# VHH binders against F-box protein At4g00755: the designs that were tried, part 38

Target 1, 377 residues: F-box protein At4g00755, of Arabidopsis thaliana (Mouse-ear cress) (q8lg03)
Amino acid sequence: MDFVNNLDTDTSLSILSCLDDPSDIVRASAVSRSWRQFVVKYSLSKNLCLKLFHQLSNVDHIIETSNDRNGESSEAGSSSLMDTRLLEKEHRAFALLARGCMSSPIESCIADAIRASSTDNYPVESILNTLEKRDRIGRTPSYWSSTGQHKTTVPESLLYKLIGDLCLITEVSIHPFQAYFQRGHPIYSSHYVRFRLGHEKDNSPHYNNSQDKKGEPGKSSIESNYVWTYTSQEFSMAQENRLQSFQLPEPVLCIGGYLLVEFLGRVQTQEMDGQYYICVSHVKVEGRSLAKSFRVENVDDNGKFGLKVLSYNDPKKMEEMDAEAGQDMDAEAGQSQLRNLEQLLNLLHRHPLDVVDYVWPDESDDEYAESEDEAEP
Below, E stands for the ipSAE of ESMFold2; O stands for the ipSAE of ESMFold2 at other seeds; V2 stands for 0.75 times the mean of E and O plus 0.25 times the DockQ between their complexes.

## First folded at step 15 (VHH; framework vhh_8fcz_2)

Design aa6 (from aa1 with Y99W; at its last look DockQ between E and O 0.55; V2 from the best seeds 0.00; counts 0 for: pae E 3.1 > 2)
Fold by ESMFold2 at other seeds, look of step 15:
Structure aa6 (fold): chain B 377 residues (1-377), chain A 119 residues (1-119)
Amino acid sequence: as target 1 above (377 residues)
Amino acid sequence: QVQLVESGGGLVQPGGSLRLSCAASGFTFSNYAMNWVRQPPGKGLEWVSGISWSGGTTTYADSVEGRFTIIRDNDKKMVYLQMTSLKTEDTAVYYCARWPDHYGDEYYEGQGTQVTVSS
């Protein structure tokens, strides 16, 4: 019964291209150690993850928890055997990551509001008020307010911590505030918004509001403490009292867990003082959190980091999958391996290993959409 | 090195039309919203119109809404302002502009193009 030893790489890819149902490929390969070894040997899980999320090119190494030595089933005495074990470790981590990015539920990803670039009547009209989705709560203001400015070009920003070190962000929603208590019921929106995702600098203090100058704009609190690895395009805000959703052109994997919302261009003056303000009732960020499975370790000056796997959700079945003994798989172990491989093959079917040119559609108008990686002529 | 170069201004009669052009270089044009601002004689700058990064959303000052149309072409890295039903009050130097971001005054504008509306 040497069926699996007769299959080469080009033949395997040709067979995959002829099948209409990825589940059939997964079922056929679940009983074959050679097919599983093919996926590991050619790094199919890792390569798909890198094509989907370029930020993963910054993974320097993978750290598994206390079970990593249970995977040794032969002598680790050469660099060739060590390379094989590294490929198997990478496969496990990236297969789990792909599963999380495709199947974790969409949820709100803001954990805390950290600071605003300015705050009028601090702390009453602070960034903390933006975490609640109601326009009004009791007698406490339901909004954050910037300080006033005579120039329309002075920007503002709001800084948030996300619920985990590794979040796949898809959408940011913002509700500008309408001052129902002022004549004319003005809306204090901005002309544009822009989003940045990133991490704290290694030599900066971790989240600690007591050390930073509260409400002050500029370099001391944001530019000196954070590195922004993703910056969105500039979206237009409508001057309307509603939650406005800004779908990112493509999902963005945030490494390090911080979001900056920038408001560009002031529109509305306050009658009392003639100054321009920006006021926001609510900020919501939606995405898929991978915090249950992963942590980010030791982000260095080049943005490289360790990807720590906290646990595989099914460690017994994952360990059995890595065993060298020829086997027909136990029913539960076979089901787990089928799910993992099915997810990978489904991704391969949708995203060929060649260069992926993906453009995230904007739902607002008929505008043309491009991926972040494409250059304009 | 960010550059914005306006053209297309000139002398026109009231009720006439002009199309202003702005050529952009030195930055990833398709990531930024773009604006037209103007400076009437003896006055400060005033915002005229804006357009989102994709061109899907356009905004206008009340004084020009319905008469001016902002357009962008991300392939050519161009912004246009189609002006119709021009009034003497539209006389100004018109600038193509990019707003500053959170990290300081990175306001950029071109050299401007003169629009004069007179009989």
Scores: ipSAE 0.517, ipTM 0.841, lowest interface PAE 2.3, mean pLDDT 75
Fold by ESMFold2, look of step 15:
Structure aa6 (fold): chain B 377 residues (1-377), chain A 119 residues (1-119)
Amino acid sequence: as target 1 above (377 residues)
Amino acid sequence: QVQLVESGGGLVQPGGSLRLSCAASGFTFSNYAMNWVRQPPGKGLEWVSGISWSGGTTTYADSVEGRFTIIRDNDKKMVYLQMTSLKTEDTAVYYCARWPDHYGDEYYEGQGTQVTVSS
């Protein structure tokens, strides 16, 4: 009893298009075979993901390992059969991505500090110190320092590698450094911060692991080596010795795994030389990592890439078993959802509705029997 | 082409009030923080106040904290500086400005607007 088949297509699309949460699309696909087929046929999971995260428009193809059907076709190909297999493959991948974007725990997403636009007293005051929460270790101060500048308009930046190729970033937190050992205990923050997310132009592991012992490369190296697919608004930073959190207006899917933190406008001079510095004791990035489920592969010159699915999760996990694997559960859950929808429709209209005709026995039951009796060599 | 046009300056007595305006055009105004800077007679530029892209966070130089208020209207692409309890040391040409970034976005200011505080 599939109310989706009992309703006309336009009404079903209207009802399902009201689902704004990607995980609701995933739950709807678990209701019944008819609901799942509908979600797959109209690419609802893929389209919602694309609406939420435009960066996914660069996905050119889906790569699966053991379940890849490209080389395991049971018949000589037909356009309709290959289209169905492609749609199912895309549904599985984007449904998993939607689940990850909504359900993965919020965690710290920095894997490595790569370089700063400048560093005073390298390597003692390098970007690596920003990974440590404390502003001192033993008696040694822990912070990154820019070089000094006489003008307030010279910006600085810190470059980080994230823990995975796909991370949904929600918040960046920055702790400006207070020089407790200097007269006046000055705080070396900036007026503003801005964040960029993106990927490396040259995706060679050997290229990105080297560091120059003479100091950090200037802004020319950062400009030439990275593509920023997201640039945030400019946030104000306070001249206060505390971790300051900058919530992004919307969560941002970072593909390729790089974060640039830009510091705009110098505030504090050092008494000894009269020059402006920016110093940071800690940088923290929070979000949902999809690294266990996905990898980005085969990035081409147009920025298109393959989305490789590493795992569809442990089938023993109770919540996933209930949502994704249980076809018997789909039928039972479908009946409960249909009753709830009938109640809502009756309440909204406040009249007797022919909703029962949309839900009551579906003549498409023979579709299942037809599938069982097909001969396959 | 980025353009910032300041207005609202004038002559005022100590303790008086003025409201400066800045009309912005030629860029996505709501993505940028905005600033007021001033140049007192015979001195260099000094930063006065800043406001985040959304208007949710404002900052002030110590010398004006509690007396000046920066506000913005992203729909009208305007920044304002409400000045109260004015002092003779507030006498300056006031400029509206965007701060340059790592990729060399230009620091933009107009012709400024003169504020003179004298008895």
Scores: ipSAE 0.437, ipTM 0.809, lowest interface PAE 3.1, mean pLDDT 76
ESMFold2 (binder alone), look of step 15: mean pLDDT 87; pTM 0.882

## First folded at step 16 (VHH; framework vhh_8fcz_2)

Design bb1 (from aa3 with D105E; at its last look DockQ between E and O 0.66; V2 from the best seeds 0.00; counts 0 for: pae O 2.4 > 2, grease 24.5 > 24.2)
Fold by ESMFold2, look of step 16:
Structure bb1 (fold): chain B 377 residues (1-377), chain A 119 residues (1-119)
Amino acid sequence: as target 1 above (377 residues)
Amino acid sequence: QVQLVESGGGLVQPGGSLRLSCAASGFTFSNYAMNWVRQPPGKGLEWVSGISWSGGTTTYADSVEGRFTIIRDNDKKMVYLQMTSLKTEDTAVYYCARYPDHYGEEFYEGQGTQVTVSS
């Protein structure tokens, strides 16, 4: 189909393509069954998600948990019926994803501390301590420490697993450690921090904190086992004993569930050995987790993956989403609804969200004077 | 290929002013924090000043705070060091620098520009 040949269709697509909020497409699909079918037919939920999160271009296929949907090959009818079923499947998945990105609560997204690039006095000063908010438990200090370095330019990193395969990350917060038990109470932060998000290449966990490959170019287990699809700008870190928050310029969809925190520029020496250290008491990551709704499966070498939609927690919600805009449409009701949908589309474009509920069918649209017969000569 | 080219150094009397410039190329400049480091005669490198990727945060070594100002222009891919109230101990080769993308790589710096504060 060529969208250029239908001005009514092109006008509708132009208006809906200007919507930047996933909730506006959900509201448009709730107006009538005709508008829901329009949103499905032209993949508007999918296209909005791709506009907002380019990482979703790597979705190769959608996997649903219902066994009835697995049997569609045995019911293979016309190619147009299969196309409709595929488009509905995509719509359900991407509409749910858009809703999750809009409405899931902001929460802490770290599930596990995996390893550090180096650890002094292992295991006492390991990355696991960064999950604890306090800088001491009883009388025991709680922090991660790098090993010492004579050069200030040697970086350090901390690797974390997120709570789900799909997380929309908004903010990382880091509390540098102040050594309250050392003379002068020095703070061992870094000049800068940088964040990377990505997935495990081998899906193999690495739980040991290793010192053995810290200084070698590109030979750390991180290079061999992880693929970073996002790298942040370099944020300045203050030499201050407080939780410091780093808001990402835009929210980032992490696919595969791994976060790397990199510390750049050593500032503070330890008096005993004159070497530079980096020490951190807490790391916190905030975002919207989509773990209840989605799983990522089979990430290949090209970065393509299967997006599995989970329905086991609330299958009624998925059915309610699909049925919300649906209604039977006869010829007279269909023409009336089409005019109402065009009027609502105009108002949704002009006044998104707060005026769509106040549009009544009796507002005049007689000046449109467009029919399906005249639109396609 | 990352390139950092410093300029603006010279001979100046104590109490004078200079403005150093650094032209950056070969990387997405606005993603990186930028730094000035210096090497005084016969000594190792000393960090002087830094500026965050956006320019919203600047930091200074204690020895230059209040006298030096770091500025960046992301549109022109430039970083500057405005130096005032120069002292003889500010004599050094000044380098513009950034951190590498990968573990174990060296800190990137330019060829340097000589600043001499004397007589």
Scores: ipSAE 0.518, ipTM 0.847, lowest interface PAE 2.4, mean pLDDT 76
Fold by ESMFold2 at other seeds, look of step 16:
Structure bb1 (fold): chain B 377 residues (1-377), chain A 119 residues (1-119)
Amino acid sequence: as target 1 above (377 residues)
Amino acid sequence: QVQLVESGGGLVQPGGSLRLSCAASGFTFSNYAMNWVRQPPGKGLEWVSGISWSGGTTTYADSVEGRFTIIRDNDKKMVYLQMTSLKTEDTAVYYCARYPDHYGEEFYEGQGTQVTVSS
């Protein structure tokens, strides 16, 4: 028996809204047609994603490449049919997003090194060297160096493009450089690091002119051309010649695909000029890139954008979906639904959030009606 | 508005101890690393100690390592510097400080608290 149809609407909403793992909502929608219709009708996938990643409130509309004209073939003028198609489209997109955030492989997410706030001996000691994990190639040193400063308080930053417009970032790792060719073999770390995630501004007329007189992109381009929607806490960096990993307290969804690494507090002077430098041999960023599934389009002046779905293929979810479809017997489906309900009830006990706050549509008279006794002994 | 208020300074003999306090307000304290810096008489600012946003990592200048301990309390929005085995060269105005949010802004520090270690 289909337990979703036998439960009161408010009870089903309470159960499903206690989930804090987007993948569990996606799995629940695959249990039966009744569960899927319920998840779609009440926007459960969308609302959970919005709760977990507040940046998704800036999604204005969903764009599907394979279904861009579905609404045009329905010139019957039914607003109810258009609303149903909108809810289905949103469900597909946010269900895919939830799967990607929980199931995509952890990978290195840097696509390109863009610029540094300063570079000594440009381009030899540029940000491009930080993509190489070794501190030398053969006998040639591989590191980025800031310019020198007499004050320890002058920060430095490195700007990177991530793989795709939509990335879930979990960890940033930084290897300070030890100048093995200098007397004393000093290590040019900083006291702290801070990370920012964000997107490029749509109104940056100076973007192509943002180079210093030596051809290096300048610091003013970084500050004027980017919007940072996330800024991390300030992590301590050790003056040690090793890759140092900084786990973000929670995974962060980066919309727009840019990472800024800021170095705060200079610690090491160079003997020859007595000035403080920061030098880094490697930067690595780990997370889940959704570049194969999504693209961000049409950012407006209010920061709203279109979320374009490129592909619905997810090898893990395809295999789960095929196994579920191959077991379309009532007995197996009923036992699977019961196990899912018991799991969801256990989640309610662990996470007693106010479920009505984030899944309730404003329709008071759409209450659940009990089915006839003919459907149940 | 960022406010950092130091206290706990005073006159102490060599070998003595003091505990400095810093009350922070006007910002999300638990997002920031906090620092103690000092200015000895007639000299520039010198970094003394730092503590990560969570308190999990502490760092010290070589001149004070083993003698000074930095701690923070994120619930009370406080930073402390426990100073022991004080030397005459530790005489300075001590400031609690944090880094700015924006390029071109000043390094934020309080009014300071005087520590004097007598000869």
Scores: ipSAE 0.511, ipTM 0.847, lowest interface PAE 2.4, mean pLDDT 77
ESMFold2 (binder alone), look of step 16: mean pLDDT 87; pTM 0.889

Design bb2 (from aa3 with W53Y; at its last look DockQ between E and O 0.60; V2 from the best seeds 0.00; counts 0 for: pae O 5.8 > 2)
Fold by ESMFold2 at other seeds, look of step 16:
Structure bb2 (fold): chain B 377 residues (1-377), chain A 119 residues (1-119)
Amino acid sequence: as target 1 above (377 residues)
Amino acid sequence: QVQLVESGGGLVQPGGSLRLSCAASGFTFSNYAMNWVRQPPGKGLEWVSGISYSGGTTTYADSVEGRFTIIRDNDKKMVYLQMTSLKTEDTAVYYCARYPDHYGDEFYEGQGTQVTVSS
């Protein structure tokens, strides 16, 4: 029985508007051609997304992989047919988005550490170290450190890129660093932490050179290059050497893929200079990534953007398929060993003898016999 | 137009008790952690106690732990500091405070309330 054809439009809208689960809207659209036309005509998938995540009110247009870039914006002389095709495109995109936000697997969402507001002993104690869960690699400590301050009121921040342009963030976890090599084993946390989510300003390619060094300190570049559309409450941070997890009150959809972690209130001085520091050994962010299904394009000055659909495959099945096809036991072990080796090699530029003694043989006469100086002056 | 107004200070004997109050206005109080800081004579500001935005977590400086209790009432936009077993070392001007954020321009504090512990 076709409920849409047998009921008036207002009653059918009332029934369908009570649906909260994207699976129910997809089921309704599959019941009959009449129900699908109804769901598409009244934008029920789009309205569900807006009901769940107000940030999506800034979607300006949908871009599909097979669409002509300029042909969609031209009027073809039949607005009724173009309207139907646009509504169907919206339906497909927003139905996938809603399903992804509800059913994509929870995973670690940090792709890259970008910048800290300050860094002591750059680059050795840079933000890049916060991606490693251990507080040491061999004999070398692994943590980010702020510069020292005499006042407790000077905040610090760490900036990260997320694994996708659309990530639903649920939890941020932070491990303050305990200086096991200092007298008294002090912990350099902050009194509070706060999180911001947002996107990059695309003012000019000159501000966002892809050749810029990662982890280089620069508070002014953070302020001038990013827009924060969400700011959390201030969470208390304990003076404890453990991973501390901060569950957001509600999941937050990050559009544009950037996270700022702010540290408020300095607690611990370093004995040698009497200045306050903040030091962090690990930052982890958990959520649901939509990176395999979507990209965000051209975020403008008003926050409007294009939503590019990469694939209409089920995001959960896509990850399971990729894991089965491309994730062997040897590959996972190799990726972990490669990450650790890359971190050691990065530290080698700073302290090569300590790393070489730990990882490679001490005998280096093989390298000496063939001097690497082939170049002419 | 953030405003913090402290009250409840005074003269008290060693071993005595005192309750400080702070009335907050001009910001969304329930989004912010709140703190008590103090300035002893001839010294800089010292953090005393903090309370999370919801009131679920309280923290204390070692010198006051077990003697002081911080409490907040988000409906009334109030923060309190219950002080017991007071010592002469607790003599200071006490401020209710909010730390600046990454883009904030200042540390917000009230005018302070004087606590003097003497026999």
Scores: ipSAE 0.254, ipTM 0.728, lowest interface PAE 5.8, mean pLDDT 76
Fold by ESMFold2, look of step 16:
Structure bb2 (fold): chain B 377 residues (1-377), chain A 119 residues (1-119)
Amino acid sequence: as target 1 above (377 residues)
Amino acid sequence: QVQLVESGGGLVQPGGSLRLSCAASGFTFSNYAMNWVRQPPGKGLEWVSGISYSGGTTTYADSVEGRFTIIRDNDKKMVYLQMTSLKTEDTAVYYCARYPDHYGDEFYEGQGTQVTVSS
């Protein structure tokens, strides 16, 4: 017997509102049409999402591609029918979102490296190198370098675009660069690292031109061009040549798809000029991207946005279909080849005759030198 | 606004001890790593010690390791520097400090407390 029909509304709501797991809401909605209608009527999927991720309070409206393609809804002959359509739309979107946030596979979430707060020997030592896992490609070092500073207090930052507008971020990993070609093999880490997640402000040409000036105090900083909806604690970094992983205290839902990595406190001077540098060989961001299911539309000045649903297919099922098709293998190979070529060309343009002068470990005598270039750490 | 107030400095003989205190306000103290920096006479600022936001990790400049201990109390929003085996080269104005939030912004520090180590 269906207990929802046999109990008063307040008792049924009290029982069902204790559900904390999306799978329990799905199970309840599958018991009967009466149970499903109760879950929809009282917005239990939406309320679960808001309990898990407070950022979702900024969803202003739901956009469905099939329903919204046909334009505006007509005024119904019954107010109850229009209410039901709205609640059904919210239920579908938030139920999918909850499942995606809890069950999508954890993968790398960086789509692009956008900008560093400073770059020595641009573009050879640029932020693009941080997408490469290896700290060298053949005999060429692969790392981003800040400019030098006499003061330890000048921070640096790296800005990345994430895969999609809606990502659940769990972990950021940083590999500081050890200059194996310098005497003493110094490591150019920082004392602390901090992470910010958020969205871009207006993309107008005058906005980008006036707001992006390096070193200018006030509204001209990288932070002035973005709205950061999450800022982590400052994590201590070790002066060690290894990938260092920083788990966020709780997974964070990023609306808008931007990550800022801030490096605080310079540690290591370069022997030749006595200035402090920060150098990074790799940045990795892990989480659950909802790019196949959702887009974020029209983020306003108050942080409110439209949540556009692209597909109601199971994200795990979609990932299995993509893996069978082999798409991710082709994308990884193409990205690696492009990065190698760009790095080599930039090095040749900057130091066309000095590449031989760098001190590298001799990898050419190895009978299997290609496997060392192929290997991931 | 961020405010840091140092205290506990003074005149000490070589080999002596002092404990510096710093009261923090105007920010979420438990989210930030805290540092001690110092300015010796006629020199720029040099970093002395740092402590992670939770207090679980401490770091020290080579010149003070083994002699200085950094401690924080997140409930009281305090950071301390316990200094022992003081040397004349430890003479400086000591500042409790927090790194800036933004590139190009100012390093946050208090008014400082003078430590003088002399015979």
Scores: ipSAE 0.321, ipTM 0.764, lowest interface PAE 4.8, mean pLDDT 76
ESMFold2 (binder alone), look of step 16: mean pLDDT 83; pTM 0.858

